VH-VL binders against q86iv5. Designs and how they scored, part 15

Target 1, 237 residues: q86iv5
Amino acid sequence: LDSCSICVDFVGNSLNDLLNIILNSGVIGTCGDLCSAVPGGQIVDTVCDLLCDYVGVDEFIKLISDVDPDPIYICEKISVCKTNDNAAASLDLVQINPQNGTVGGTFTLSIAYTVTNTIATGQLAFNIIDPTGNAFGDAVLLVQQSPEQYTQQFQFQATPSEQESFPNGLYTVQALVCEGSCGSPHPNTYTLANGTTTFTISGADSSSMSGAGSFSGSSQSTQTGAASGSGSGFALF

## First folded at step 4 (VH-VL)

Design p1 (framework fv_ciduvectamig_arm2)
Fold by ESMFold2-Fast, scan of step 4:
Structure p1 (fold): chain C 237 residues (1-237), chain A 124 residues (1-124), chain B 110 residues (1-110)
Amino acid sequence: as target 1 above (237 residues)
Amino acid sequence: QVQLQQSGPRLVRPSQTLSLTCAISGDSVSSNSAAWSWIRQSPSRGLEWLGRTYYRSKWYNNYAVSVKSRITVNPDTSRNQFTLQLNSVTPEDTALYYCARHGIVGATYYFDYWGQGTLVTVSS
Amino acid sequence: QSALTQPASVSGSPGQSITISCTGTSSDVGGYNYVSWYQQHPDKAPKVLLYEVSNRPSGVSSRFSGSKSGNTASLTISGLQAEDQADYHCSSYTSRSTYVFGGGTKLTVL
């Protein structure tokens, strides 16, 4: 794991803890004072200390307390993640298999994209919007992605939960390739490419076409990227 | 400061290879902040970007889809120049050809210096 | 045909203002703030007028201004002068890390 990925993972997992410590602590004079209060044990404390010491406790607190903090932006400001204002990519394929499935079934989202100018620190993100407008998704961190064609797959099971009930109907998939965090207003953040597709979920009487329409066709030497994944649900490498 | 100098007019026969050279002064073809492009202009198609080359840890080349199968843009660091090679030319390749520089960092992503242009006629 | 849509011609009288539009897609003009405008006098190479939608290089008159809304960028020339009579070209960076140009607009000053 590179230092950029370590930083993004730490900040992503500890941001709320850090904000709570900053708000409730009377005086924080050292990185050790801040980081020793972060839950997660010795490894988390060590990563916190290294990042905080790099910029100093006052600047670190300022970055964490920003109005709209995001892990990629914070790690870019610490200088452990790189930026590229000229990053560029295109989205070549957004496909769900099966396109017609049932509740409880497994769906595979396949995204093919071409990087045409290096992505320094960014995301491949997707959002799935159910028939009621409720959304869920995931993102994969992209670090130093060189110009080449990449393919990424995400799998999920349409198992009802408190987060998503999986009603019958039409689902919309939105996919984004970004430099920086997708949707962030922070400097050095750009939406590089976007694409959409749809799929349906039906009850017990719906035909399942598992295995119909797969990765047949041109045998491109598609690299599955050197993506260092945050994965809070369904992303697979 | 930066100047781009092109060779004079060319007459090329259909099916042959067009070769043009752009000499750079005031900057380096291997500068890590600049990219070097070829752009052509014809009455029917207007301005048309063809391709570029630029250096980071390695050389990168990017080409417009319309010409990708027959174009090469190559740097020459020893002469501080870059070239266009366009294979299998047709009368539709008749145009005024420009070389141009653009930046590859931040707001510099625009064509700030242009060569004087080279008239290329493709006829039998 | 050109990738970006510009009107073929526009005209005005000295002292007036004119606007030239440049329409693309979400993969070029709509997706990036890397829209540039070039002025070209007869028998001359194009010269950059505006970059990053609205920025002026040193030496470019403040009479030239730029804006963008969605997939359309606009060049506005205020206080028209005879020497503004020229061809104007827009360009945009694309999601493929390439460049596209508009068809060009011929400005006639009466």
Scores: ipSAE 0.000, ipTM 0.398, lowest interface PAE 20.4, mean pLDDT 83

Design p10 (framework fv_ciduvectamig_arm2)
Fold by ESMFold2-Fast, scan of step 4:
Structure p10 (fold): chain C 237 residues (1-237), chain A 125 residues (1-125), chain B 110 residues (1-110)
Amino acid sequence: as target 1 above (237 residues)
Amino acid sequence: QVQLQQSGPRLVRPSQTLSLTCAISGDSVSSNSAAWSWIRQSPSRGLEWLGRTYYRSKWYNNYAVSVKSRITVNPDTSRNQFTLQLNSVTPEDTALYYCARGHYDILTGYYFDYWGQGTLVTVSS
Amino acid sequence: QSALTQPASVSGSPGQSITISCTGTSSDVGGYNYVSWYQQHPDKAPKVLLYEVSNRPSGVSSRFSGSKSGNTASLTISGLQAEDQADYHCSSYTSRSTYVFGGGTKLTVL
């Protein structure tokens, strides 16, 4: 892994812990003071110290305490993730299989896109909007993605959970390729391409399924790193 | 290519202030990838890191707990140098004093890659 | 006393391997990958041998290797040579954003 992916993963996993420490602590004078309080063990503490020490404790606290921080923006401000205001891409395919499925069934979302000018730090993101307007989605981190054609697949089971019930009806898929975090108001953020498709859920799968409805991203081109998270019940843009 | 050149008095009386200067060539004292440290060496205690100064949008200092109440490490961007002031010295502060550059990289952290020539400071009446 | 514990001395013959330990706590050696090793010949400033536990700067012989287990870092010198006779110092970053050193180990090549 590269330092940008390490930073994005750390901030994504530790942001709420850092905010709680900053809010509940007295004066924080050093990166060591801040980072030794972060839960997650010594690897997390080491990454925290490295990132904080790079910009200094006051600037690091300011970045964490920003009104709408996102991991890509924070890591760009630390200067471990690069920006490219001239990044460019197109979405070539947004396809879901099956297009007509059942509750409990497995769906595969296939996205093909072409980068035409390097994406420095960005996302391939999608939201799926159920018939009631409830949304869930995921995103994959794109780091120094060169001009090439890329394909990404995501899979999920339509297994009802507290966050997404998977009602029968029409579902809308929205996909975005972005420089920066998709939908972010922060500088150096651009929607490069977007696309939509739909699918339908009707009836129930005859097989019994267990577990919460969740999904994860597939690997990207060998030239770039990837990071993803679960998105049940969350709109990403 | 990077060179650190030390200067300052070699004899200091107890209760006085020890003052040393480290002149930098081949790098900037305000370099974003460096921190500038003072490290001393005595036969009884070995190497002791005393403190550092570094620039990241503003100046920061970190100091060892044992000297924190008596020490100041200050940069001077106009002369491209940094100084050590250690107040209220005792014979226990007798040591060989080095300035050193800590090279910083996010993946590798710090290590001291360039050292000054060293200055033997004796604290005696 | 030094914050990190090293043996005061170690000795070996040419061609042998020796190991020098550096023991701290979970707030320094055990907590961070910021362990570095320095070689010091008489009347010279220390010279970096290893950083981040096991990384060698360019120009440092592959005979020098480093490792860490728990709160103890180790420097191993293989194929011992006469010019290896020197003092060896370990250093670690701490949870206070400071640095600490070991007491130093005198290596004698017999």
Scores: ipSAE 0.007, ipTM 0.482, lowest interface PAE 11.3, mean pLDDT 84

Design p11 (framework fv_ciduvectamig_arm2)
Fold by ESMFold2-Fast, scan of step 4:
Structure p11 (fold): chain C 237 residues (1-237), chain A 125 residues (1-125), chain B 110 residues (1-110)
Amino acid sequence: as target 1 above (237 residues)
Amino acid sequence: QVQLQQSGPRLVRPSQTLSLTCAISGDSVSSNSAAWSWIRQSPSRGLEWLGRTYYRSKWYNNYAVSVKSRITVNPDTSRNQFTLQLNSVTPEDTALYYCAREGKVGATYYGMDVWGQGTLVTVSS
Amino acid sequence: QSALTQPASVSGSPGQSITISCTGTSSDVGGYNYVSWYQQHPDKAPKVLLYEVSNRPSGVSSRFSGSKSGNTASLTISGLQAEDQADYHCSSYTSRSTYVFGGGTKLTVL
């Protein structure tokens, strides 16, 4: 609901469309000309125009066209997302259940972390690395997370897809808490905490396999602290 | 041929709203190849662009920083016209006001290629 | 004052050539090829002479030409005629999706 989350969601979903419009449409003279070409209908057009008008079309194009475009960084440069170079956190738990499962089975990743100095705009992110070194993951946006203890859970089904085949063997889970986008070289980005765990896959689930691998997550906190989830299915860092 | 005809009061009192209308013939106010602007001219400030409205998939507006808090440029598709509303006027808003078309097709901008006749608006008590 | 800088006046004789400059910044004249020139006779609305730095609308004499280098755009009028006596205004698109004008140049044909 907040302007930061709206910006990050918009940029994350529209970045490739914006880049294609900029590169293939020639000169873009106004925010309206740029934004009316973005697919998604009136709501997407409205959000695009508001963000573009805030900084002007030239600066907006410059931010989108950067070598390593990053939704959090872009939204920080637009001034709708805040930064905190003094953010701090610790990672208290990285646990996967079951620790030994099968292809086609459901796995739950539980992460507990403590914020010790406010995270202004950041991520809770994880990568799962298969026995061959192929990785996949997801991230949750953290906005104005106050000093407190937080928990997040993610579920996925080990269903083979073009992205991940789920071979038998040892899997490594890496979890990071970051200010900014985890792994980004942009200013105001810091890895605050990291943790790791492992699990194994052996054999195949006797039930039928279906669908692409996807993530679902949930968070719990006794105090209000914004955490927005999104699934990508690819390695984050 | 596109023509713009201006109408509206020529005398406005300080603190009131200045309202002008520009009627369009030979083109549509919702044309995808145009934007519709208001420009004023005074001895002290010269020509000053105030704002525009235009239609692509929805209506858009842009306004000059100097007037942004007081200005609205509104289209009226049923009457094929657009209006200027400038709130809380002061004597400094006394000027000759023009409406104009900005011609634009794709990446090509044709300038303010059609102008209204102009309306001298005096802000005084 | 005006966002773009023009000389207040220029003068020339019939048959001569004159040039009027229009200087801005990298956020307007220097950043975009959306510079327009307008001719204004006394008591009349401005008329577009050039758009996109150097392009002429139909009906505009080839005696009018435009160019740009860095932050400065220029209007050149060759073969000056008495009817060219008028005010000339430049304008430019800006990085904020707005337009700015120069202060105007009064051309006297002596």
Scores: ipSAE 0.000, ipTM 0.471, lowest interface PAE 12.5, mean pLDDT 85

Design p12 (framework fv_ciduvectamig_arm2)
Fold by ESMFold2-Fast, scan of step 4:
Structure p12 (fold): chain C 237 residues (1-237), chain A 123 residues (1-123), chain B 110 residues (1-110)
Amino acid sequence: as target 1 above (237 residues)
Amino acid sequence: QVQLQQSGPRLVRPSQTLSLTCAISGDSVSSNSAAWSWIRQSPSRGLEWLGRTYYRSKWYNNYAVSVKSRITVNPDTSRNQFTLQLNSVTPEDTALYYCARDSYGKTYYFDYWGQGTLVTVSS
Amino acid sequence: QSALTQPASVSGSPGQSITISCTGTSSDVGGYNYVSWYQQHPDKAPKVLLYEVSNRPSGVSSRFSGSKSGNTASLTISGLQAEDQADYHCSSYTSRSTYVFGGGTKLTVL
């Protein structure tokens, strides 16, 4: 397929492996030495070699090691992904269904957007922020998106995990259409459109439930299970 | 002890493919300590590196940007040789072509050269 | 038009010393210690004289020496002999994992 998508996929999946190889291997003199050490088999090795060969092993190592983790920026610097400082888009719909669900339930996020000036390399991204300020999300790569209307759906199940516990309460969804990587400080990155929506999780076991009853006679009537601290929004991308 | 012997047509028509072979003795084309390069020389451009092939865990190639869309450097382990193919040639491709052993990845120089092949691109 | 700048010609007499310069950029000569020098007699392939700025391969006379300062590498030939009359080419590895060459310098021993 297109060289930009292949590059972003490769860097996104192999960035930590590349950084570890560079830091631990001493002097790397060839693209073959670097790329043969990357896990993922023959296809990954071939893609690594093509990208490394395009800019040269020294420049490739410099790009990987000297930048904030951003596959789009790295692939733009390699010149396999294009930039457009005049990209433009609007966000037409951000909707979650159901708007009130339960722990373990399935939620569908529907996003509609219109590109009005070509997005060369960018993202449709979202973060879901739980009631405690913990965030999770995902992004879809946009390559040479022509002026047109687009729709994208994402689905997830509110199953508790180590990354996200899904407490009862109000959840905020933030969606962005960007040229470049959403939230990146790198050149040629622009937020083109922004939208938000909310949903609630209720009707399951609540974190506010207490094991101590009023019959205990305890003077400590306040629950101390919540962390006391100033929260800030986290982005996963 | 290492010797490189070149062969191939010395006259090529414009728009055709230039094809040269470099036969290696005294070393293996699949040696993991060497790369194998093509270099050309013309009065107008001087010496110009064109590309390399080399083996580490698999075969790798690198090409100069000026010829990248038209060039292939291919190894042949069974004959212990490597070839240059340059497509869609023009009179500007008229040059003396050399193959060379390339210490790419270690000391970055050419220690053994073929005898050279003068290729003329003419109708 | 070559990527590295060398004087087109240089001359000297037997027993004298001459120096040939090779000027590039921070992406080649200035960025690495991977400069090599080649001697080329008429109708012959180039032969390596120096690599890694100043290292001599076995069989190369100690009369040939190399140095580098900033973006400029230099080849010095001491005790000039008639057989030193040849073309001299510098080469450098680049940040793009390629090689670039100088335009060549014709040495005349008068």
Scores: ipSAE 0.018, ipTM 0.556, lowest interface PAE 7.0, mean pLDDT 86

Design p13 (framework fv_ciduvectamig_arm2)
Fold by ESMFold2-Fast, scan of step 4:
Structure p13 (fold): chain C 237 residues (1-237), chain A 124 residues (1-124), chain B 110 residues (1-110)
Amino acid sequence: as target 1 above (237 residues)
Amino acid sequence: QVQLQQSGPRLVRPSQTLSLTCAISGDSVSSNSAAWSWIRQSPSRGLEWLGRTYYRSKWYNHYAVSVKSRITVNPDTSRNQFTLQLNSVTPEDTALYYCARHGIVGATYYFDYWGQGTLVTVSS
Amino acid sequence: QSALTQPASVSGSPGQSITISCTGTSSDVGGYNYVSWYQQHPDKAPKVLLYEVSNRPSGVSSRFSGSKSGNTASLTISGLQAEDQADYHCSSYTSRSTYVFGGGTKLTVL
């Protein structure tokens, strides 16, 4: 339905595949040549063809091959996502519960923010920085978010993995509301608001546990725009 | 080496369907490194690309705007060939018709092998 | 008519150089480096001479060279030989994922 969200999801999931195809396939003269090589089946191929055909294969390859490509920027350049250089927002609450937990425990991050001038295409993003400085995070896509108050929640389980060991100590949470991709150097990208909080993990030996961390999010507001996340265990900004 | 062999000379009446076949040897019509095109040549229009078919997880067909409503390019993997169908022909469709191959991935976008050509005359 | 503009004819003497131009738009010649040149002798199918503006297939003489500036591609034939007398056609990929051809240039070796 929402061509911007579809584009961002496609590019986010296929960017490395597209780059590898471009690098290893030599000359690609049609969108069909590029897109049929992208793994993911017929739906992915169809979305790829539609986006590529809209700008033409040479421009699409140029956008994908840019030094610091990001999905929002690419989709804005394709013209399926809008920009607003005058977007504005505030972060009203960054809260994590519990504030003192243990390895293997479940943590809930609650973020409240107010949009004061429409966010055309942006992110609500966060990084969690462990006691050693290793960071992980997630983001949700914000599309045509009208001026009003929003609340978003994220949950994660502090289960040790290769990406994050969850050592005992102080953790810092940084949350950002951005027009464009948070941290991106590209035009039409602005950090609109930021906030921080902390929490502590204690009382467990992370080396005796196994598993992988993951995030889940939900939105509870009268939102008039689209919001979606891609999920990741890596720092976003 | 790749060889493309076309049907012999054809006569077609106005309003009927022009049908040509290109048989491929030395390559596969479903090869994922090549596309298979039809190109015609007439004194009034010169060389004119009509359309192509190629396989990459599924079949793709692309056609020139000038013939898009009347043309079909079809692969046949069992016979290793592809065909041109051009509906509702007029005397303006009188031309020398070529099949040709071009690369699509890992090769340049140019016509590296051509059939011998088939002269098609549209007359009553 | 033809989408790309070529001179109808060009002539030169053995040993000389000639250049054939091929002019399009930013949606074909100017927008892509997928310009190819074909040589056609009477009653024969076209044969590729150059692709991607300036690249030669195996077996094509180094006397054939290509270049492009803006919307115009050029084929240069140096050290003209009698066997070079033929029709020369340019082609370009387009923004519509199609191909277009020039009207062709008849080369006469005097």
Scores: ipSAE 0.000, ipTM 0.432, lowest interface PAE 14.5, mean pLDDT 84

Design p14 (framework fv_ciduvectamig_arm2)
Fold by ESMFold2-Fast, scan of step 4:
Structure p14 (fold): chain C 237 residues (1-237), chain A 124 residues (1-124), chain B 110 residues (1-110)
Amino acid sequence: as target 1 above (237 residues)
Amino acid sequence: QVQLQQSGPRLVRPSQTLSLTCAISGDSVSSNSAAWSWIRQSPSRGLEWLGRTYYRSKWYNKYAVSVKSRITVNPDTSRNQFTLQLNSVTPEDTALYYCARHGIVGATYYFDYWGQGTLVTVSS
Amino acid sequence: QSALTQPASVSGSPGQSITISCTGTSSDVGGYNYVSWYQQHPDKAPKVLLYEVSDRPSGVSSRFSGSKSGNTASLTISGLQAEDQADYHCSSYTSRSTYVFGGGTKLTVL
């Protein structure tokens, strides 16, 4: 794994802990002081120290305390993640299977895209908008993705939860390929491609139950490039 | 006003344990704003920080890499003091030993009070 | 050998200004603004002279000033006086949450 992916993963997982420490600890003098307070053990402490030491504790605190915390932007400002203002891509396919399903059923979202100029650090992101306008989604990190055709697949079960009730009706899928974090106001962020599709949910599956839904994804990448993902349960852009 | 008073043997045999005590007045060894360090000075190495102890919600210790296999810095809240134990001493441990206080947040990361110093000679 | 590099000696005459450098790495002097300077007279414990690169404790003369550029911190003594004849030590906090010291600089007032 590359240092950019390690940074984005660390910041994504530890941002709230870092903010809590910064807001409640008073004066923090060193990276060691900040990082030793972050839960997660020696590996997390080591990653935190490396990233913080790269820019110094004062600048690290400023980056963490930003109004709209964005792990990709933070890691780019640390210079651990690269930027490419000339990145380019096209979206070739956005399909969901089945196109007509039921509450409690499993849906597979397939996205194909072509990178035409290297994506240095970016996302493949999607939102699913229910018939009432409520949205949920997920994203995968794209690191040093070379010009090539890529395919990504995501699965979710239409199980009602507090975040999403899965009412019967028409659903819209929006997919974006971005340099930087999709929807971010931060510098070096560009929407490279977007696409939409729709699917329908009708009728109840007798096996459906209230509870938390989940996302599962698969990334297609070479060892010279990286893609990784995480579930969010909320709209990403 | 904070004062640090050192005591302990000034002559130690090679392979034995060097033990020094620093008694604190005007502050508490368990103060949540201070850390308590040992620093030594020799002609060959100059000033060398050895380790510290401090209390926040529990006791924390930190030691210099060069001595961490042989060193213990221990607080004693009942006597308001802290001690240095350095095991398996050699003639290279001959030095003037100081205890000192520093703060536990960046603005206070400097040694503001020092003990009087104890010259410890390691010889047969 | 000390962790931070200082000149072994410097000299000056009363009324002059002298500067003592303290060079480390990005994991100590270059990484943090937690450089301190200590003055040590013969047979005395060191006394803090500057902290946080340039701040003075109460009672320290404004003739003592500090600065830092990259991996090098500097102590400047202006209007040199006979009583300034002493050893001067720099110190820095480190990325390992430890402290390191320079080798010390002997100031001679001629």
Scores: ipSAE 0.000, ipTM 0.410, lowest interface PAE 16.9, mean pLDDT 84

Design p2 (framework fv_ciduvectamig_arm2)
Fold by ESMFold2-Fast, scan of step 4:
Structure p2 (fold): chain C 237 residues (1-237), chain A 124 residues (1-124), chain B 110 residues (1-110)
Amino acid sequence: as target 1 above (237 residues)
Amino acid sequence: QVQLQQSGPRLVRPSQTLSLTCAISGDSVSSNSAAWSWIRQSPSRGLEWLGRTYYRSKWYNNYAVSVKSRITVNPDTSRNQFTLQLNSVTPEDTALYYCAREGIAVAGYYFDYWGQGTLVTVSS
Amino acid sequence: QSALTQPASVSGSPGQSITISCTGTSSDVGGYNYVSWYQQHPDKAPKVLLYEVSNRPSGVSSRFSGSKSGNTASLTISGLQAEDQADYHCSSYTSRSTYVFGGGTKLTVL
């Protein structure tokens, strides 16, 4: 796909591996030395080599070793992702269905937003905050999104897990459209739009209380550009 | 609650411009939670979506590729209505034309209210 | 002619179940959960039956259900009744932020 999306996907998936290699290795003199140690096979090695060679191994290590590493920021610093300090958007809809559900039930989060000035590299992100204050969420990458209306849908099943127990009560959904990574302190990051909604969970479905909770999503875009999810179940901001 | 009232039947000659109006009551044409579409139904009983207009800080439109070069869908905030303009019509544009609202409750969008339909005949 | 493929006709007897398919591509039905179904009686505007594959608007009977697998969406009508005799149209949102429709299916209740 586009180099920005490839970079963000690579860094997002390989950041911990890269950090471990950097911390545990003696001398890393070349991009080949670093990238050959990254698990994932030939394709991952090739992507790593290309990105590292673009800035050089010393600068690449410095970016990876940053105090608060952020895949979008790293890829912007490498210059494979673009920035736009004047990006603008609005959130048109933040809806969850059903608004009253049960443990084990399936919930659909529907978000509609309008870009009014191009988003160069950003996120549509959400957090769901349970009655105890524990949060989980997901994000999709937005690349070169031109002014137009966009829609994104996410689904999850309220199945208790180590990460989220799904207690009865009021849940809050917060959605953000951002240039850069939502919540990041890095330069060229801006919250463009913010919206909230709520839903409740009461009782237990006949379903087993198995230890799994995950997100899946689908996206629609009118413009040439990439949208991809982080695949995370943890709070993003 | 929401009602869409369309203009009456049209007889149009080939090569001329078709113009239809849809008047809205119970909602605003500039509502941030709606979009306004034109859909036609040919004698083959198939439905064909033509285009939409909607307001989100500014006006936007989208058009079906088959009519994109000939079509304009325009809002009129002062009269709370929107129009279809279709240029260079041919007999193949003969159809029943509907205006419709894309629903406020669903981000995936569907057509929750429809006008009564306008019969358009294109003949010499 | 139409972008989505539906059977031209389907028939059933009262009390039976029938299913109408709607097949598209990965750029419409297969790519998005934005499939809707519309019922149309003679000389009437279409009326929404299902949206987002399987959701029913208020007032629509639970006898109508929807599903999707790959590039094919399906409408199932259980407990078929005489008043179900109508044309049924599927629609999908597309990667171009447009809508496409199927050719319509005439349901005959025998």
Scores: ipSAE 0.000, ipTM 0.426, lowest interface PAE 16.5, mean pLDDT 83

